# VH-VL binders against 7-cyano-7-deazaguanine synthase (queC): the designs that were tried, part 29

Target 1, 227 residues: 7-cyano-7-deazaguanine synthase (queC), of Persephonella marina (c0qst3)
Amino acid sequence: MKQSSSIIILVSGGMDSAALLWLAKKEFDKVYAVSFDYGQKHRVELDFAKKLTEEAGVEEHFIAEVPHLKGIKGSALTDRSVEIPSEEYPEGPPVTTVPMRNLNFLSIAASFADIYEIENIGIGVHSVDSPYPDCRAEFVSAAEAAINASSVMVAKKKNRITVYTPFLGMTKTDVLRIGLELGVPYEKTYSCYRGTIPPCGECATCRQRIEAFRSVGLEDPWFKKER
Key: E = the ipSAE of ESMFold2; O = the ipSAE of ESMFold2 at other seeds; V2 = 0.75 times the mean of E and O plus 0.25 times the DockQ between their complexes.

## First folded at step 10 (VH-VL; framework fv_anetumab)

Design w_b (from v4x with heavy chain I50Y; at its last look DockQ between E and O 0.33; V2 from the best seeds 0.00; counts 0 for: pae E 16.9 > 2)
Fold by ESMFold2 at other seeds, look of step 10:
Structure w_b (fold): chain C 227 residues (1-227), chain A 122 residues (1-122), chain B 111 residues (1-111)
Amino acid sequence: as target 1 above (227 residues)
Amino acid sequence: QVELVQSGAEVKKPGESLKISCKGSGYKFTNYWIGWVRQAPGKGLEWMGYIYPDDSDTRYSPSFQGQVTISADKSISTAYLQWSSLKASDTAMYYCARHRGYSWETEAFDIWGQGTLVTVSS
Amino acid sequence: DIALTQPASVSGSPGQSITISCTGTSSDVGTWDYVSWYQQHPGKAPKLMIYEVSKRPSGVSNRFSGSKSGNTASLTISGLQAEDEADYYCSSYTSISTHVVFGGGTKLTVL
């Protein structure tokens, strides 16, 4: 049998996961995708995720529901009584922190990897810009260790699951440059935490996206004035 | 057994108010949108709007915005369609139907009520 | 209002295949895959036959299939049977606008 490399990518419909998806299509023989519905206010991102995976031509796109995260109170992303902030991040994790979001997502993606014998799990974290604890290198290392200790595939095949994080140590602008070179269709990506159409332009994620495009001499496709 | 059961047929005069109901059973009522669909005699289906009972998020077709009120009482798994002042042109069959609009794999009306015939005559 | 165009009627003989078209725009049919098809027998509520362009709910015969090309979705019924005689409606859900539209309906007659 010919030896093939495979990866499952966490795809949210945002810029970073899109860049990761296009990079993975270049670097791996078989690319799978998984997206999550966890009750987020910006659920429209899942429609963008579907379009991105169709255009990239993934082997299969799994949709996983995470109902225990639905309605968690105190997070601006899942609790309708909590306003999405428009100010810069305060000291400590912002109100948009969904508790242990990436830990939940990696464990579910690892279950798919274990069942389908996929040796790589890709996540588009880049910690230089992120205030979120579950986007840091320390978290990734710990999650990878737990996944390998738990994996039936690793025990059976005597191999290893790698958590692929090619954007660690990069800024959002760095990731954008990579995606532009790869041909990512950024007009088909969605970043707004408020889930509005058009995107709100005010939340931290919208601001970071707008600034990243400006820094490379472009306008964000969502905020162009000529239409 | 997932089902939607609607209130019985209504005969009304122009200018009267009316509230018809749709009760869901056999599933978690608050996890799905409930939509209302009108079918005038001999005509096709028209989407009127839908409601997400968990938080009462309500969306209306532009053709019906301000003409009807869609509401829900999640404590009894029931959605409602209301008119404050009926017109003769409101004579139609009204269906409720379950829809999963923001979440995966069933972006359609998968379960339908039996219909409520509303007749408005002078 | 109706935003999706269907033929008013189609007919076929038992055992044949027929196709019902549903034409919209890029914003409702072309770009997104939220086209569904409903069967309605006289005096009965509609029944979901196809969702997400081509998927069948449990209990729907594999004689029913769906497809899309450009701004046109299609319902194909193979091996026509007398019980297939009904009205058929297409529908589109647009995730961006969160609105639903129906086609005008197609009366299928089995000869």
Scores: ipSAE 0.000, ipTM 0.465, lowest interface PAE 16.8, mean pLDDT 83
Fold by ESMFold2, look of step 10:
Structure w_b (fold): chain C 227 residues (1-227), chain A 122 residues (1-122), chain B 111 residues (1-111)
Amino acid sequence: as target 1 above (227 residues)
Amino acid sequence: QVELVQSGAEVKKPGESLKISCKGSGYKFTNYWIGWVRQAPGKGLEWMGYIYPDDSDTRYSPSFQGQVTISADKSISTAYLQWSSLKASDTAMYYCARHRGYSWETEAFDIWGQGTLVTVSS
Amino acid sequence: DIALTQPASVSGSPGQSITISCTGTSSDVGTWDYVSWYQQHPGKAPKLMIYEVSKRPSGVSNRFSGSKSGNTASLTISGLQAEDEADYYCSSYTSISTHVVFGGGTKLTVL
């Protein structure tokens, strides 16, 4: 019993969740994945998530629908009347904030964890200076407490569910270095919030990705010149 | 039993409008894309576009962008292909087909309708 | 609009193995495993034979197999039978977009 460990990873198809997935494959006996369809303009990320989980060899990869997030006006990620910004994040929550996105995701992942008796839920949040409220340490701690208070598995088995956040306090570049060492196939990851192929190269998340690769002396696979 | 059932053959004149249908049954209709594929007489398959009925996200082939309208009514598990003004060159067999798209079950058109023959002649 | 290239026709005798090629680019065949193959008998709708390069749907004979090398996918039919006489189409997503492309089709004649 003490030697068996399992985790369910939130996989978006992006760089951070890919690094988390590869790290989890090294550290846990059984790795599950869950991805979410919440009406994001960049739905193509789910195809990349599938490729990543197939390559990593997860036990199962669940796709969970979150339809109530599809209709929320005011987010550039789900509301077609709101443009996706081309510049760096403003101070405070950006227009790309989908309200309570990670709260919804963690609660759904916790349901899977409870049913399948999975002891760990992994999420690739990093940096306490994130502009997204649901990517911060205080949120993660509160969500973990709520999950453990609600879990039938915890109540019956007297064990604990851990929200695994190994990248908390790291920069994007730190996470990229970890993923490179782990052998993450970054050509199979996708970051663009606009959902275009090729990625737009100008939204905040594209810029952060490009800058992270440059800071370690590499070109982003999506933006390098062909030879 | 998963199936797609299309509306019957159509004989039309140039300039007339037409809307053909594709009804899905035996599965959760809103979990899959429905694509439309054209096959002119004696020719190969041409992808026209597809729609995700849950939210009506619609993608068109560049060759058919602006030439047809793809729509769906998820309340009756039905997708549509529509022309506002038919041309003789629209004479073809039209298939609807199911595609998972944003699922990890399949990445292909796994179920096909029986086809709707559209004949446009003066 | 970017078509995948297939031979126009292929012939084989009963019991032989044949291979149909499907050549694209790195963006539609080479990088991603979104290649599928369809069989179409005259007057009939297409039928999915292979998906994700090499996987078979339930009910498809293991005489049908798929593979990929570089920008070329291949469908192999072993133990050729008369009922295999049909048109065969490859298809893929273009990784540059979420759009679908088909090959031009290959007519298989069983001699």
Scores: ipSAE 0.000, ipTM 0.463, lowest interface PAE 16.9, mean pLDDT 83
ESMFold2 (binder alone), look of step 10: mean pLDDT 89; pTM 0.929

Design w_c (from v4x with light chain T31K; at its last look DockQ between E and O 0.73; V2 from the best seeds 0.00; counts 0 for: pae E 5.1 > 2)
Fold by ESMFold2 at other seeds, look of step 10:
Structure w_c (fold): chain C 227 residues (1-227), chain A 122 residues (1-122), chain B 111 residues (1-111)
Amino acid sequence: as target 1 above (227 residues)
Amino acid sequence: QVELVQSGAEVKKPGESLKISCKGSGYKFTNYWIGWVRQAPGKGLEWMGIIYPDDSDTRYSPSFQGQVTISADKSISTAYLQWSSLKASDTAMYYCARHRGYSWETEAFDIWGQGTLVTVSS
Amino acid sequence: DIALTQPASVSGSPGQSITISCTGTSSDVGKWDYVSWYQQHPGKAPKLMIYEVSKRPSGVSNRFSGSKSGNTASLTISGLQAEDEADYYCSSYTSISTHVVFGGGTKLTVL
């Protein structure tokens, strides 16, 4: 019986968070969004995140700065001396791993949820394709437990915060199909880890996105052959 | 109030070096790209390049790459445009401007400095 | 590409509508919705009038509107006023050599 339900969605500007945003607009009464500026090379994704949340019509879109992640060397996403790979992911965490990124993000999103008394925190993880430890089911379960143990809202209201992960166990193609059915404007999404305009087309995330569109009989809006 | 305040007019001779400044105030300086735009006397606007002060990520127009250096000191909210050896053809008005987006590609210059007139004559 | 093409001048009477064109290529205006328009009065810094083809920043009169078709962007000024007399520049992102290109400028004269 969900008569007054609210959610805060982690929105990166990419395909998965866009699909989650559109699904959440269908499933929840109030939808908030939070995006993170952690010094990523692909900061342009935040411009796309803003366009998506404006179109979806969220209650509020927070941009949270995460300065301590900006200073971490050794990740291709935040360290200019480390090149973004062109090749497919190797075994284990890729060079694009930002240490404990989703743990940082979920804890910050949980602070917003606590302050605004939001019952749900949405994250677009789908562990089938994920090379990142902080995108897996065991991580999500542990984070949810820690959030509920830490929450003043939960202690005060005797309510629970749910980490909403509707795509867990799905492939990127599965998520794309859901988003297409929901009417997600994929031309307004951005996935490239190099942060270029146009997207580079050769990093792992660009290649995975292109393949996902191809597998459903479509061309990626960024890489369509213009007539 | 959000503003960009540029250093004063300069009169120089060919071969001299020069560094002009652009100080931002009223906003978080490190959150915005700062660009430089040249306007030669009686001519139009030319995009020279842009910098993200937080990490000094810098991009140049092909026409200005190697001609100038764009830099920033985020501790004092200031961007710089610098020549190692001025030419008479560098005589122009130079504007700094703030870009409104998280990237410089997708948005536009929303706040402009008052301009710095650089005159290079022998 | 060197510069976006604008007419050197355009004129109109008070109360009329005028349109200033800005023609680029399929690598800039034709490909990207990252087109902006700037107004510059004599002796003054440029002022942003339109961004993202058609969006108006706060404080800019709704008499200013923007659009594009193919490789050509357009700035339309309705209800011309004397203070609209200025130089107008378009700009666009270009993916060729990854920079921003301005148009050559258009002098608007209000008769």
Scores: ipSAE 0.331, ipTM 0.753, lowest interface PAE 4.7, mean pLDDT 87
Fold by ESMFold2, look of step 10:
Structure w_c (fold): chain C 227 residues (1-227), chain A 122 residues (1-122), chain B 111 residues (1-111)
Amino acid sequence: as target 1 above (227 residues)
Amino acid sequence: QVELVQSGAEVKKPGESLKISCKGSGYKFTNYWIGWVRQAPGKGLEWMGIIYPDDSDTRYSPSFQGQVTISADKSISTAYLQWSSLKASDTAMYYCARHRGYSWETEAFDIWGQGTLVTVSS
Amino acid sequence: DIALTQPASVSGSPGQSITISCTGTSSDVGKWDYVSWYQQHPGKAPKLMIYEVSKRPSGVSNRFSGSKSGNTASLTISGLQAEDEADYYCSSYTSISTHVVFGGGTKLTVL
């Protein structure tokens, strides 16, 4: 895991970014957060992101709009004519792929890092078998190189910006276990790509989340039986 | 700074149509849900429905579904509440209100219009 | 009924603490932390006092606090002042028919 005095992390409101947020609060002196409104159907995730960053006590939480991604055709997350699938992930990039999403997000986060002189940018990508091209180690390495080549801070101070990816070789269950040990309030996280309240329980991200909790002998707080 | 300004009081007869307005200023109108709340004379607040002006995603209380139309014109930062045929029982104060959050389910109304009194003669 | 249950009225003397209850069901107040409270003075629009059960927006006095237990949310006003005399409404998201419900309202009288 990478360490320094400060970090800006990408917070979506989901399980992985929540675990990253709690880990960053333990590992770094100052933690900033950025979340993105790119026209996703599950815009409610931003409300959960705000609640998480407030509870964690970040230095500042930026909400950045990415309007050029809004209404991108062919993605179930931004194109209202494409339904969110209930089926398991296919081989290759799923219909929920938003083109170059993490490239846009890291570029924007890097601008904040430059302005606030933050030397670490955290993103909660995991699993070496990710179906999304922009969640893979090759992408992260290329993005880090481009960020360092572009940074005014790096040019002036001759330092380095590190893209912090502590979960990259892990499964969803591994990340959940870390978050549980760190005390992440999973009842305050949101994973559903359909953006419903309650979560739909049947999209790929809902099923992965439910199975991850089951694998550690717990019930998902969203589907927990009343006591 | 941030405000919602509603159209003026209306006096109508049963069977007439009506469209009242709510104009937002001092913020990015398309980024927030706008809801409508009814208050009959001497009665409590009733949630009627809500709209996201950017894409016109609209939700209604079961009590008001099919009774009114909520719409918005984002080019002039204005939301609307409309009746096709007023009833005497529609006599009430009508408020528009801005939703605090990115979702209408999870947060609350933080900015309210001044209200529009609608009187439908009996 | 479609409204959350509040007492019709409550009263207290200046300096006292009072509590207003808001009782719903396991599909609204009991299920969700999306409970808010509004103050309404005569002839005025409602004002948000509490959101998410217990959070205060900027500019709201810390004399106002919120909580919930089971299906019942509570608004507590400490150090009661004459200006607190108003109607108070709770609201909650409900997953039944997917909308928001208000309580019937409580008239607070400062004696």
Scores: ipSAE 0.257, ipTM 0.721, lowest interface PAE 5.1, mean pLDDT 87
ESMFold2 (binder alone), look of step 10: mean pLDDT 90; pTM 0.933

Design w_d (from v4x with light chain S95Y; at its last look DockQ between E and O 0.72; V2 from the best seeds 0.00; counts 0 for: pae E 6.9 > 2)
Fold by ESMFold2, look of step 10:
Structure w_d (fold): chain C 227 residues (1-227), chain A 122 residues (1-122), chain B 111 residues (1-111)
Amino acid sequence: as target 1 above (227 residues)
Amino acid sequence: QVELVQSGAEVKKPGESLKISCKGSGYKFTNYWIGWVRQAPGKGLEWMGIIYPDDSDTRYSPSFQGQVTISADKSISTAYLQWSSLKASDTAMYYCARHRGYSWETEAFDIWGQGTLVTVSS
Amino acid sequence: DIALTQPASVSGSPGQSITISCTGTSSDVGTWDYVSWYQQHPGKAPKLMIYEVSKRPSGVSNRFSGSKSGNTASLTISGLQAEDEADYYCSSYTYISTHVVFGGGTKLTVL
C-alpha cells in the first residue's frame, strides 16, 4: 500500500501557476489551492484562478486576504498613484514589486499546510526569466527552512514540508510547453497587471506571455480573441 | 444572508434631483462590484454602469454616461444612483445588483436588490 | 443601444422542451464565454439561471441548460412547468465601448 501525497498550490490565475496546477493534478493524490487578495489592481486574476481550480477539480480552493499589503505605497500593483509600466522592467527591482510577496504567500500557505497536514507547498517560480528576488532558488531554500522550523506538523510527524518548485531553472517557454502537453486551458488564464479585459497587451507580463506563445509558433488565446 | 436592500419608491417632477440607495449586507461589501440596471415600464433590462466600492472605480454604459452619477459610501455598505435633473423618460424600475466575482466583465449578477420604482410626471 | 437579439415570445406545453436563442456578434457572444441568462417573474427582480454559457448556480434546476454556437447562445428548458412562465434575458460583455449588454427579453408562455 503506497502512502498518499498531498499538495497546496499557490494559484494566481496566470500561465505558470496553471501549468503547476495541471502538473500537480497528475503527480499528487490530493491537490489544494490558495489564492491571495492583496489589493492588486489586477484582482480579476482571482476570477480566473477560480475557473482554473474548478476545471482542474481541486479538493479545496482558499482565498486568503492579505490586508497589510493593500495599503503599502510605492508598488505599481497596489498603489493607484503608481503607474503600471509599458516598458521592460528596469535593472533593479521592478516598480511592480510588492514587498516580500511570495514570502507572505508561502507563510500563509504553510499555515494551511500545517492545519490540513499537507506535505507539499507548490509555487510556479522559474528563476531564468524572473526579475523578482522572491522567485529565485536562494529564496525558496530559505523559505522552506523557515517553514520547517516553524511547523507543528513537522514536529508531530517528524517529517518535512517540501516547497515544490518543478519549474526552477526553466524558461517561460519551457513552462508553456509543459502546460500545452498537459492540456492547460490557456484561454482561461490571465496575466495582465493592469487588470483589463481584454488584457492590455502592453505591460511587461502581457509582452512576456505573447512572446512565449510566439516562440512555440502559437498566438496567445487572449490576443487572438481581441484581434 | 447576502442581500441588497434598496430605498423606497419615489414620485418626482421633471427637473428635480434624486438620489436612491442600495445597502449591502451579509458579505464584505468592498470586495464586489455593484451595478445598476434600469427597466422602463413594460420594457427590458438595461445596464447603466457599475462601481467598485473600495476605491470608487466607476464605469458607465455609453447610453448613461453623463446622465447619472453612481457612487458609494463603503463605511455604511451603500451604493447610490443619482440624477441632478430628472426627466419624464427616467420613469422606470431601478435595480442594483452584485457581480458574482471580482470582475464585472467576466461574471454575472448573482444578487439583486428588490428594485426602486421612480415615477417622474408633471 | 445595441442589444442581443432574442425572440419576443416563445410558448410550450407542460412537459415539453423549449429553446430561447440569443444572437450577438463576434465582439460579444461569438468570442466570449461570459454569456448569462436571467429569469424574471412579473413584479420581481431578475434571477440568475445560467452563467458562463452553460454553468448553473447552486439551487437552479438541471432542467435549465445553456450552450452556444458561433454568435448564438441558447437557453433550453426541459420538462416545462407552469412556474417557468416568465421573461428571460441573456447578457454578455462586449469590448465595443467596454460594457455589458442585455438581450431584448423573451416572454415564455406555458400553455
Scores: ipSAE 0.075, ipTM 0.676, lowest interface PAE 6.9, mean pLDDT 86
Fold by ESMFold2 at other seeds, look of step 10:
Structure w_d (fold): chain C 227 residues (1-227), chain A 122 residues (1-122), chain B 111 residues (1-111)
Amino acid sequence: as target 1 above (227 residues)
Amino acid sequence: QVELVQSGAEVKKPGESLKISCKGSGYKFTNYWIGWVRQAPGKGLEWMGIIYPDDSDTRYSPSFQGQVTISADKSISTAYLQWSSLKASDTAMYYCARHRGYSWETEAFDIWGQGTLVTVSS
Amino acid sequence: DIALTQPASVSGSPGQSITISCTGTSSDVGTWDYVSWYQQHPGKAPKLMIYEVSKRPSGVSNRFSGSKSGNTASLTISGLQAEDEADYYCSSYTYISTHVVFGGGTKLTVL
């Protein structure tokens, strides 16, 4: 007796989550999405996330509030008195660090998975040298174990919840190539930490994105020269 | 059920101050941008500016920067438009409107107040 | 500002299909898919008819459709009805000075 495969994808509206969304639509029968409002300065990303999930045709797209992260002091992403840097510093946690962001997000996604009986939770983490601890293989393994230990669905149905991380060990360029092959509409993606239209072009995420496009012989749709 | 209810019509003289209000109900007020739009008698719509009530992030049209103040009191779900010194040319209908998305750039005004007529004459 | 150009008026007979244009520049309509259309009856507040160029909010008749080509957005009303008689405004985000601009408005008369 085969069961329909289902997944809930963490969708930020950025390149990596868009590639994951398009990949998941190809590989799973039912695709759900969840995005998070944690008071980030770049709230516009949620509108891009909604456009992407509408175009991909997900079963449902949840927007979850994370009120304890709203206005958190000392993070450039949630504290308006802290400027978004033009570049990441190599030493210590970046000023854009939001405490335990992916742990909070995965636990909330797991709650949706329990309620909707979804067996897979997808997150678009890649690169083992990330400055963020919650983007690494060690974190993913620990989170998956904690989710399975706490899930009522797993206890009742004797199934497992898988944290699906198909891009782990890949570069941003590798993920971009996959998304291009899948037909991801990158002009409809957004991840500028400053939340400007057009994107600022100066923050770490904008620069990483621009370089990824150049490495495959393209220009970032947001920063193409006119004409 | 979702409503924006504006304060009543105002008749003022040049040089007087004025603060008009826009109260939201039937939705979570702090989750949506609220904008202000001017319409002079017999004329078109002019975008004045917008505010995100949760943190008071405020943006102005260049035509209105420094001429009005947009503010909000999220504890009573109310946005405000304020003049420190009215001119006769401020005579117009003023609408508040709710933005449907998380950004004011990429979406549109889905809910409008009934308008507040401001008349400024000596 | 008056960055978006609309015809001052347009007319049609019941049942006809009509189109209202909204012409901007590359700083607004030409670059962004953030064009919206509003209907305003005399003495009433505006009502959103189209957003994101072509999307229709719930409760708006499918007789209303939107499109864009180059620097020009279009609102098309098919099966024209008497209640469609109103003023119509387009709007768009512009990155020049980072704000929203409206068109000058088009008065639709149903004959």
Scores: ipSAE 0.113, ipTM 0.699, lowest interface PAE 6.6, mean pLDDT 86
ESMFold2 (binder alone), look of step 10: mean pLDDT 90; pTM 0.929

